# Miniprotein binders against q9bqp7: the designs that were tried, part 177

Target 1, 240 residues: q9bqp7
Amino acid sequence: VPQNWFPIFNPERSDKPNASDPSVPLKIPLQRNVIPSVTRVLQQTMTKQQVFLLERWKQRMILELGEDGFKEYTSNVFLQGKRFHEALESILSPQETLKERDENLLKSGYIESVQHILKDVSGVRALESAVQHETLNYIGLLDCVAEYQGKLCVIDWKTSEKPKPFIQSTFDNPLQVVAYMGAMNHDTNYSFQVQCGLIVVAYKDGSPAHPHFMDAELCSQYWTKWLLRLEEYTEKKKNQ

## First folded at step 18 (miniprotein)

Design Qb26
Fold by ESMFold2-Fast, scan of step 18:
Structure Qb26 (fold): chain B 240 residues (1-240), chain A 100 residues (1-100)
Amino acid sequence: as target 1 above (240 residues)
Amino acid sequence: SPELAEELVQSIEWLAKEVEEMLRMGDLWYAAWMARMAVDFAEDLGDPELIAKVELLLAEARIAAGDPRAREIIEKAKKIAEELGSPELIEEVEKVRKKK
């Protein structure tokens, strides 16, 4: 169990809409800070086995594609992911400037893949927005906070190329989601509480995306694991 | 190199234990995703016994999630167990099959 346990949910907050909630989704910019990000904490606390598996995957890909081919592959994966996130922000944002983006951005296979999930997404409260846990001292940039099938969720959009997904960010996806959730629930820039998570895996070929819903109980279990990773990060930093 | 193969075995076994923990937590879909990754690495290694073991773990996750593809995975693991002539592995196959 973590030595310095802290609750994920804030008993003083509600997930129900109220009059003080903003009418447009929040987009708080991520400020440069000495405070570690969620992704940095997770990267710096990978197990020896996680590191070995990632290296093995990289070497296998290099063997198949060549070094230049592997670099092109990874660059394309990141570019496609970036465009996918930009398209989703445009689709979900009520702001006119974001909806004026390139039409081709909205026609990808990944966007086709998520259509059936988007029909169940409403009440968007935050898009590409910074969160900070003021007590636990970490920051993050979450993709989306919205209602999925009537439940307020931190939503994380992922891209995948069948059959072999890009494994570098596959580990710890649930930890990333709950870390954002806990930060938002205790961040003074937000007034509401989120208790559920949703990881959406979109496919390049347009086949239906998978919605991985995480209820409050599951989020609480992953939150404990996130606290252990944060504790490990803090201890490693103190000993350096 | 022998060290590479040994490290891969240890890492796959670590991943299998992570999957078992996810199954206990009730995170069936993520357990299946991570189990599929374990299968991919076991196939890369080429160890039939380890392949069968992580295939069965994937099947368990998919059965629990209601995925019809679980039957195909069980049959693949059964074929490997029979080819290896392992009574222990054949017993594990039957255990998973009964969890439906």
Scores: ipSAE 0.676, ipTM 0.839, lowest interface PAE 0.9, mean pLDDT 84

Design Qb27
Fold by ESMFold2-Fast, scan of step 18:
Structure Qb27 (fold): chain B 240 residues (1-240), chain A 100 residues (1-100)
Amino acid sequence: as target 1 above (240 residues)
Amino acid sequence: SPELAEELVESIEWLAKEVEELLRMGDLWYAAWMARMAVDFAEDLGDPELIAKVELLLAEARIAAGDPRAREIIEKAKKIAEELGSPELIEEVEKVRKKK
């Protein structure tokens, strides 16, 4: 159990819309800060087994693709993910003054893959928006906060070229989601409560994306694990 | 090298325990995802007993999620258990197969 427990949910907040809610999705910029990001905390607290398996996966890929082929592959995965996120932000944003729609991005197999999920997404509250937990001292940049099948969720979009995610992003995906959730629920830039998470895995070939829904109880369980990782990070920095 | 093979075994066993915890938490999709990764690494190692064990974890996650692909993985694990002549694995296969 973590030594410094803090609740994920804010009992004084509601997930229901109110008159003070912005008419456009929030997009708070991530400011350069000495406060660690969610991804930094997770990267710095990987177990030796996680590190070993990632290195093993990398060596297997290098054996199949060659050094240059592996570099090109990982660069393409990064670019595809970036473009997918940009396309989704464009699709979900109602404003013309925001990023204009790139028709080439909108025609990707990944976008076709998520169409059935997007039909169930509404009430977008935040897109590519910064969150900060002032008490626990971490920051993050979340993809999306919107209602999925009537439930307000932190939504994280993932791409996959095969019927499984990119190995480097496989570990700790639920921890990222709940870390963003806990930060947003206690960030003064936001007024609402998020209790659910959604990880969407989109496929390059346009096959239907998989929606991995995380209810409040599951999010609470992952929150405890996130607090342990954050505690480990903090202790490692004190002893560095 | 034998040393690297031992580290791979240890890491796969660690991953299997993580999958068991995910199953207890009720995160069935993520458990299946991680179990699939464990199967891939076990197949790379080539240890039939370990392959069968992590295939059964994948099957358990798929059964709990109502995924019909569970049957295929159970059959793969059963073949390995029978070829190894392991009473423990054969019994484990049957326990998983009976889960609704």
Scores: ipSAE 0.700, ipTM 0.868, lowest interface PAE 1.1, mean pLDDT 86

Design Qb28
Fold by ESMFold2-Fast, scan of step 18:
Structure Qb28 (fold): chain B 240 residues (1-240), chain A 100 residues (1-100)
Amino acid sequence: as target 1 above (240 residues)
Amino acid sequence: SPELAEELVQAIEWLAKEVEELLRMGDLWYAAWMARMAVDFAEDLGDPELIAKVELLLAEARIAAGDPRAREIIEKAKKIAEELGSPELIEEVEKVRKKK
């Protein structure tokens, strides 16, 4: 059915804070249910070319590292990413005072990489928070909603070991961000409107992280592509 | 295997078309990011013509973004085009150079 029937932005909402907005960032827990997640929709609708390139990358890594080395590498990437997100949540949460859960984690190269971006982040409204598009019936867990250089953004934190493309987290990143944005804008647990996205790629060696800002027009273009992926997912699920 | 090489060519061509769409959308940074990935796979394949083609897409994204490092990429693609003696590639190099 027509993608123009489902807008990304909610005309009844604004991005400005009001007196009824919570002073503490929202953290709505993700409940697993039969409603598909953004990541599942994207994974189930990958093109054959995307699948082929991911498999090619995996085989190249196995050739370089060995089976056990690749398994260790993958586990380490997952753990470092998880710890990076935990550190950012701690840094951006007003509830975290002088309590440092992991002193070494706060001194990581990834945290050093992102320092110059964090200085431009303020007005945090949500951290590690669940979103659901009540009409389109999909869910997600977003990293952060905050003002970046004065603009309210869905912010997605990504890690990379070096300044080269990282296959697992490169494909569909803009689609993931706008899917979260559209869900939040139509989720009754939230009262504000987000119109911008920000993908931050942090580097393990501490090299300056790259901020990829997506304005409202670009988000609208990606929203159209996300709706096509969602439609494809729905069709495939019905057809079995 | 020859079949895997052919599939890799098709996947890289698909990725190149994705980059072209990103350039039309005006997402220059993500276009350059995806183009760099295309270059990496083209180098894995070892096809000089395809390497030159995706290098030129990366250069185009960087030129549009005002990045002076595009010049070195154009020169690399030019060298490959000249070694291959491809009039089509030489023309593509000149087109990208003029956009700057």
Scores: ipSAE 0.685, ipTM 0.844, lowest interface PAE 1.1, mean pLDDT 84

Design Qb29
Fold by ESMFold2-Fast, scan of step 18:
Structure Qb29 (fold): chain B 240 residues (1-240), chain A 100 residues (1-100)
Amino acid sequence: as target 1 above (240 residues)
Amino acid sequence: SPELAEELVQSIEWLAKEVEELLRLGDLWYAAWMARMAVDFAEDLGDPELIAKVELLLAEARIAAGDPRAREIIEKAKKIAEELGSPELIEEVEKVRKKK
């Protein structure tokens, strides 16, 4: 049980759209500051077993590819992911913004992979947007907030070359989503309530993307685990 | 090395416990994701008993989610259990199979 509990949902907010909502998705820039990011908190509170498994995976890859080959591989994975996120932001943005984008970003197998998911996405509220939890003091940069099958979700886009996610980004994915959700629900830059999450894994070969929907109950359960990780991070920093 | 193999066994066992917790939470899809990762590491280690055990966790997650691929995984675990001649593991295979 976390010592300093705080609710994930904000009782003063609603997930329903209203006429005063912006006509374009919000894109609040992430500002450099000393407040820890969600990814840093999770990285600094990995268990020794998580660290060992990640190192084992890394060494196995280095044995197969060589040190330079592994660097090239990880750089390519990063670049492909970045381009995929840029393409999705372009697709989900208003028509005027789409005309400003490189058409080559829209042609990847990853984009083909998510087509059936995108059919169920509407009411985009935020894209590549910063969130900050003013009370719990953490920040993050979320990919997307939109309705998926009629439910307002924090949506996280992942890429995979094989029909499974990369090991580096597999651990703690649900915690990352709910951390962004809790921050947004209490961030004064936003006015709405998000209660659901969606992790979408897109495949390089264009095979259908895998959607992982997290309802409000599941998000609440993961929120408690996120609070424990945040508490661990805070205590660890006091002892350094 | 034997020391590295022991650390890998302990880490896979930790991951298996994480999968069991995810199954209790009802996060069947993420449980299957984590179980598949456990299978990959168990195969890297090459321990047939551990491979069968984590395969059964993957099968349980997929059965609960209504995934037809569970049947193939159960058959793979069954072959390993029979080759090892482990009554306990054979019993666990049958227990998971009956959950369908």
Scores: ipSAE 0.598, ipTM 0.820, lowest interface PAE 1.6, mean pLDDT 84

Design Qb3
Fold by ESMFold2-Fast, scan of step 18:
Structure Qb3 (fold): chain B 240 residues (1-240), chain A 100 residues (1-100)
Amino acid sequence: as target 1 above (240 residues)
Amino acid sequence: SPELLEELVQSIEWLAKEVEELLRMGDLWYAAWMARMAVDFAEDLGDPELIAKVELLLAEARIAAGDPRAREIIEKAKKIAEELGSPELIEEVEKVRKKK
């Protein structure tokens, strides 16, 4: 089965807005079913080397923080990430939600870190929204779809405390973005096409966030790698 | 254990190959980020030869991105190669130095 039979971009779609597009960002809820998620596929197809390095990193952290300290650290990382995503969804949502925002959600160092990038973000089309690739049968929950410097992007928000708190999330960041992109481009709940990705790494100390922009060519290259991971997942499932 | 040491070396070498592929793809920032991770693991291991090899990959990623900090990394790798008396590492240093 050639991978070029499953293109990331949908030739029947345009990246330009039309009059039928919703005026408010879409937020389609993720429904759990037997169809695998992007995160599950990536977690189940980590290489032996990725697994070994992640375990090595965990053991170093446990030696430094203790077992209870490590559990507290990872719990805090997840909580801070969740709050950061909630704050960004609030900031990028329609104006009526601004009056309901918690002032404290908007004051974190992570939000300060990302301010210069948010000034270049407009035309928000989806926030915390479910995607499904109809043909390849996988699902995901993407953070944001919006124009960054005039280009429609799947945007993934990441937090970092310097050094980056969670090494596992780093290995497959580009694959996660393109998997969501390909799914959205082939999901009947959406009518537009996304061809670019953006990974934004925000810092706890408020230092300027790093925008990692992925153009259409780079996204196509990562899409090929994602298809290999999806094939590996499917084969492993058949052999279990 | 000797087996765990071998797995760590092999895993760092796998990261190095991943960085080389990212450089060929033109994802310079992500290549540099992955190379820094390889350097961190190599330094934790404490193998001078492997440290020099992954430092040179970091330098290559930074050269490709136009980052002036690449020079300092090349000098560090050169000193390690000279101290080890490794002809292959000295040659790799010269190859990276010419890529500027």
Scores: ipSAE 0.707, ipTM 0.859, lowest interface PAE 0.9, mean pLDDT 84

Design Qb30
Fold by ESMFold2-Fast, scan of step 18:
Structure Qb30 (fold): chain B 240 residues (1-240), chain A 100 residues (1-100)
Amino acid sequence: as target 1 above (240 residues)
Amino acid sequence: SPELAEELVQSIEWLAKEVEELLKMGDLWYAAWMARMAVDFAEDLGDPELIAKVELLLAEARIAAGDPRAREIIEKAKKIAEELGSPELIEEVEKVRKKK
């Protein structure tokens, strides 16, 4: 039984610009459903080693910062990430009023960090938008779909305060990106094809963000791994 | 705790194998990112041999990506291998160094 029965790319779609593409990026709201999210599937199929390392990291941070210090740290990481995503959505939106309102967000270290990447981002087609794979029955909420250096990408924005990454957001990042890509390519709410991924790590001190580009071949390799995780999730759900 | 130390060793070894797979896939940047995480956990454990092994994986990813930081990582792994007097690790250090 070949695993390529569910391809990541849709042969009925093109990644080329279409004159009928909306000038305003799509923002489809995530609907409550019994259909699992990408995040849920990945969380429920973590290996015991992944779970152990995440718990070890948490206990080490508590030891270093104390209980209250750890809560403050994780709250700040969450808040900074949320604000970073909100700022990027505002900056990439073609609406003048929103951009004017959020002008001060351009002065943050994380936004300064991504400036050189943003100059290469154009043709934004979706922002904070829900995707659903109708055949494989999973959903997700992606950050951004736009052209990066002329290639249409699913873009995932990450924040990093220190050289050492925040471990909870580190595992399975490429799988998350390709899961969104495959879903969007097979979602009737969208008419275009995405073949590339981009993970952007922005730094709090304004140091240049790191762009990790994933070409179509790499995305296809990760798609195969995502299909295995989805299969594992489905089997576990049947046996619960 | 001896039990927790063994579980940490097993988890780091699992992560190291994940890094090796990423290197085979050609995802050099993500391999380096995961290898750096493995180094961090190996340092937390305090096992010099394991630290050297995952440092070499990080160095391999850096070399393949053309990252100049690879040299510093190789020297750190070399120092650990020499202090341990491990012919196996010294050989691994030289193998990675030659990939440059």
Scores: ipSAE 0.699, ipTM 0.858, lowest interface PAE 0.9, mean pLDDT 84

Design Qb31
Fold by ESMFold2-Fast, scan of step 18:
Structure Qb31 (fold): chain B 240 residues (1-240), chain A 100 residues (1-100)
Amino acid sequence: as target 1 above (240 residues)
Amino acid sequence: SPELAEELVQSIEWLAKEVEELLRMGDPWYAAWMARMAVDFAEDLGDPELIAKVELLLAEARIAAGDPRAREIIEKAKKIAEELGSPELIEEVEKVRKKK
């Protein structure tokens, strides 16, 4: 049990749109400061076993691809992920015409992979938007908040290559989602309540993406684990 | 290196316990995702007994997630258990096989 428990959901909020909510999805810019990000907290509190497995994976990839090949591989994975997120933001935000002139962004394998998920996504409320937990003092940048099959979700878009996934970005994904959720539910820039999460794993070859839906009960369980990681981070910071 | 092999065993065992906790929490899809990683690392190590154990864990997670491909993994684990002549592994194969 965490020593300093705080609820993930805000009893003062509902999942219904408020009159003050804008018609265009919110995009609050991320302001870098001394307050730790979700990704930093998670990275700084990995277990020795997680660190060892990631290093083992990296060494195997370097042996297979060479030093230069590994650098090219990781740079390409990062670039493809960035393009995937940009394409999704363009698709889900009709007012924002930042769409590339090249229509191939909309026809990439990753975008084809998520088509069946996108048809069930509506009521977009936030895209590439900053969240801050005002009481627990952490920040994050979430991908999307929208209704998935009628339920308001924090949606996190992930890319994966077959046959083997990019291991570095797969640890702690549910914790990342609930951390964003808890922050948004207590952030004064937002007025609504999110109680569900969705991790969408898109595949490079265009095979159907996997939607991993997390209901309120599961989100609450992951929230407790996130609070323990945040507590561990805070304790480590005091001892530095 | 024998030292690195031992550290890999310990890390795979840690990951297996994480998968079991995810199954208890009621997240079989993410449990299967993590179990698949455990299988990949066990194959890298090359220990047949450990491979069979983490493959059975992956099969259990996939059954819980409703993935029909779980049967293929059970058959792989069964062959390893039979080749090793391990009564404990053969028993674990049968336990997983009976889960629907």
Scores: ipSAE 0.721, ipTM 0.860, lowest interface PAE 0.9, mean pLDDT 85

Design Qb32
Fold by ESMFold2-Fast, scan of step 18:
Structure Qb32 (fold): chain B 240 residues (1-240), chain A 100 residues (1-100)
Amino acid sequence: as target 1 above (240 residues)
Amino acid sequence: SPELAEELVQSIEWLAKEVEELLRMGDYWYAAWMARMAVDFAEDLGDPELIAKVELLLAEARIAAGDPRAREIIEKAKKIAEELGSPELIEEVEKVRKKK
């Protein structure tokens, strides 16, 4: 798929606020569809080496924790990640009632980890919102679109334990971000332009989260790689 | 298993090439993140030469990102290179050290 036929940015859109923009962050629900999701495309197009390293990591963890211990560990990682995302959506949503807030979600080490980053986040335009690339025919559910240090970003929140990350969640993170960005920029449900990405890695112990900012040039480079993965996915489906 | 050890070496080498591409793209933070993963697998394998090589990639990524922790990694790789007496590896250490 030639990148010049399918650009990541939409020349008809602006990243500047418009009076016609919604005052409340968008939350478009993800609907069941035969259209592939970003996560499915990436999972189905992993390299042999990525598959081998993930299996090696899994076997090391099973050896250390036992099979039941590994299942418990993996379940806990996913549960903590889900709670972290729920807490961030609550924090970034305007005018939530204190009686309806889960105070325990707001007190985790992960939330403490991201405090310095949240101070630089404003102008939230979308939270837990579905995106669809109408021409390339893929869908996704992004975490957040907001201004980070004055720049409109697709923001992806990640949890990590020091010193070793959960390896399954480490591969292809930049590709996820730019896939969501390109979809949003070409989705008629949205009217603004996003040109930057931000991957925020929060730590369980509350140590300061790392903000990985991706400028427009870097996003364009990853967009080319995402288009190749999407093409590979499409070819594999034709041959099955 | 010799077959599994060989596949691990090949996968670490593939990951090292991915890190080099990330460095060329200018994604220094993600390059460092992936290089740290390569170091973890190399340490699991226990090959000192391979550990030193991927440690140097991690150091290069951290230097490019402005991360001061690169100094510690360069010193570790230098000690391994000197213990192994590898002229090629010693030269690679010096090359990365010059970039700091």
Scores: ipSAE 0.672, ipTM 0.850, lowest interface PAE 1.3, mean pLDDT 85

Design Qb33
Fold by ESMFold2-Fast, scan of step 18:
Structure Qb33 (fold): chain B 240 residues (1-240), chain A 100 residues (1-100)
Amino acid sequence: as target 1 above (240 residues)
Amino acid sequence: SPELAEELVQSIEWLAKEVEELLRMGDAWYAAWMARMAVDFAEDLGDPELIAKVELLLAEARIAAGDPRAREIIEKAKKIAEELGSPELIEEVEKVRKKK
């Protein structure tokens, strides 16, 4: 058991809709107060092997594209991801918000890729919203909390260019999702319980996105791994 | 360099162990995703035995995930195992095939 063990699910919360729940999805602004983010914890606790493989991938890409080409590639991956998230927030927001949307933002191959998944998404409760674990003292910004095929999920939207996936965004994806889930379940800004995760991998060419559903048992297993990473981060920071 | 090649072997072996853990956890899809990365790195290294081993691991993950394309990978690994004349690899090919 990790030293900083804490349960992922909050027994005082329900995943069922409440009449007092807001009809508009929550969007709590990120207020950073010198506590670590999920992304920072994961980045600072990569294994020697993860670091080596990432560096090997980077050097191989630089060899293929050149230094400027690699910089442009990574910049484009980031920009496309940002635009994809902005488009999804617009699509999943109330009608009033959608009236201000950029029509061209909705025409990407990535948006075409997720259409079949969006048909199964309803009951959106949070979009681009900050979470903080009150007890374990970490923060994050999650993409979406909504029902997928009737189950309330933390949903993480990912972009991928087949056959060359962006390796930096592949490591630790499940840990990121459960870290957000645990934080939300123990954040006083939220009143509901999330027990499931969904990682959606959208493709640039518009081919059907892959929905990776994580049930409560799988989320609990990843939560244990996240707690170990958080403990490792805390110990490393004490030595800095 | 020889030193970097050895470090790559060790890192691929580490990744393979991570994939095995993901399979034990029941996360076949993420296991397949990680195994595909291991295959890519093994091909970059060019070691046929290591390629065959991680290909079989990818096939096992795809079978667990319900992906019918696993059969093609098993046949590819079988060919490598036969060309290498490795009894251990031939045995691993048959174990993975039976899971289907």
Scores: ipSAE 0.691, ipTM 0.864, lowest interface PAE 1.2, mean pLDDT 85

Design Qb34
Fold by ESMFold2-Fast, scan of step 18:
Structure Qb34 (fold): chain B 240 residues (1-240), chain A 100 residues (1-100)
Amino acid sequence: as target 1 above (240 residues)
Amino acid sequence: SPELAEELVQSIEWLAKEVEELLRMGDEWYAAWMARMAVDFAEDLGDPELIAKVELLLAEARIAAGDPRAREIIEKAKKIAEELGSPELIEEVEKVRKKK
């Protein structure tokens, strides 16, 4: 149990639409400062086992692809992920002119993969938007906040190419989602409550994407684990 | 090297414990995702006993998630357990098979 417990949900907020809510999704820019990001906290608190498995995966990939091939592979994974996120932001934005301009981005196998999920997504409230937890002192940049099958979710888009996933981005995905959720629920730039998470894994070959839905109970369990990682990060920072 | 093999065994066993915790939390899909990763590393190591153990954990996660193909994974683990002649591992196979 974390020593400095804080609730994930804000009892003063509602998940229901308000007539005064903006019709355009929020996009708060991420500002550089000394406050750690969710990704930094998670990277700095990986277990020695996570670090070892990641290193073993890298060595195996280097043996298979060569050093230059591995660098090209990881660069391409990063670029494809970035393009996938850009395409999704374009699709979910209310402006059709932007969608037409980005037509080439909309034709990827990953976008084909995610079509059946997008049919269940509506009421987009935030896209590529910064969150900050003022009490717990961390920041993040979330992908999307929208209703999935009628429930308001923090949605995180992931890409997968091979049966053996890109291990660097495989660990801690649920912790990342709930960290963003808790921050948004207590961030003064936002007025609504998010209680659910969704991790969508899209496939390069266009096979149907897998939606991993996290209800409020599951999010609360992951929130406790996130608080422990944040506590570990804070303790390590004091001892530097 | 023997030292790297030992470290890999320990890391796979750690990952298996993480999967068990995810199953207790009720996150069967993410448990299956992590268990598949454990299987991949166990296969790279080439330890049949460890492969069978993490295959059974993957099967358990997929059964909990409602995946009908979990039966194929159970049969794969059963073959390894029988080839090894491990009564403990054979018992684990039957325990997973009885889960619905």
Scores: ipSAE 0.696, ipTM 0.857, lowest interface PAE 1.1, mean pLDDT 85

Design Qb35
Fold by ESMFold2-Fast, scan of step 18:
Structure Qb35 (fold): chain B 240 residues (1-240), chain A 100 residues (1-100)
Amino acid sequence: as target 1 above (240 residues)
Amino acid sequence: SPELAEELVQSIEWLAKEVEELLRMGDLWYAIWMARMAVDFAEDLGDPELIAKVELLLAEARIAAGDPRAREIIEKAKKIAEELGSPELIEEVEKVRKKK
C-alpha cells in the first residue's frame, strides 16, 4: 500500500496519434543527475533474497570461469546487449533519422531471434528516449515506444544466452517497464498515452524470442509495486 | 557451509512465494520464467524435497498457461515424492495433476 499514491495512466491523454505528434520517433537525451533513475531505484531497493541469489549466481560463475573469466563474460554480455539495442534502433528508425546502417549489427543471432516480433511492430513514436516523472521525481531511458499487434506499448528488449532464465535480466523487468510508462504518461515532452508493456527476450542462438505482453490491468498491478520500491528508495535516501 | 545452504533454502522458498504471487496476478509467462529460475537454484542446492516443490510450482504455471510440458514435470515430481515418502508432497502432486 504506497502512502504517496499516483496514477500510472493520464486520463487527459489518448493512445491514438495526434496531429501535433512528431513525424519521426522522439529521442530525448537524458539531462539531470540529481534525480534518481529507475535502474538506481531498483538496484538500491533489492530484497535481501534478491541480493543473496545474485551473489550466489556470481560466485557460481566465478568458480566456473575464474575472476578474469567472469569479468570478460560480463563485459561481453554488456557489449552484446548494447549492439543488439543499436541494431534494433537502426531497424526501427526511418533512414532520414539514421545516416548509415551497420550490416554487421543486423546479422546477429539476437536479431534473427526477434524477426517474428518485429513483423508485428509498427507506428514507432520514441527510441532510446528519456522520460521524467516530474511529480514523483525519477527519470529513465526507455528503449522503444511503438504499436505491437495494434496496441501502443513501452517495449523493453532483453538478451539471453542460456535456455534457463538469466538472472541479470530476470528480476524487476516488469517494474522497469511500468516505471517508464508512468513517467512518459506524465512527461510534458510527450502527448500520448501508453497503457501496455512488452518485454521481448531474444536468444543468442537465434531461437524465437519470447514476447511478454502486459495489458493495462497487469501494468496497474506492477505500478503499485513500483511505487512501493520508489517509496523505499526515498526513505533510505532520507536516512542516509 | 551450513549457514550458506540455509540462506539458499530461504531464498529459494522466497522465490517460490514470488511465483505464487505472479500466478495470482495472472502473469503466467513471468511466473514460468521465475519458477524455472527457482528450479535452477534448487537443483544447485541438491535438496530433493525442495526440487520437487518448485518443479510442481513450475508445472502449475505451465498448466495455467496451457503448456502440455507440465505432464513431464509432474511425473518427475511424483517420483521424488514417492522416494521421499512425504504424504504432504504426494498430496500436492495429486492436486497439481487434477488441475491439468
Scores: ipSAE 0.692, ipTM 0.864, lowest interface PAE 1.3, mean pLDDT 85

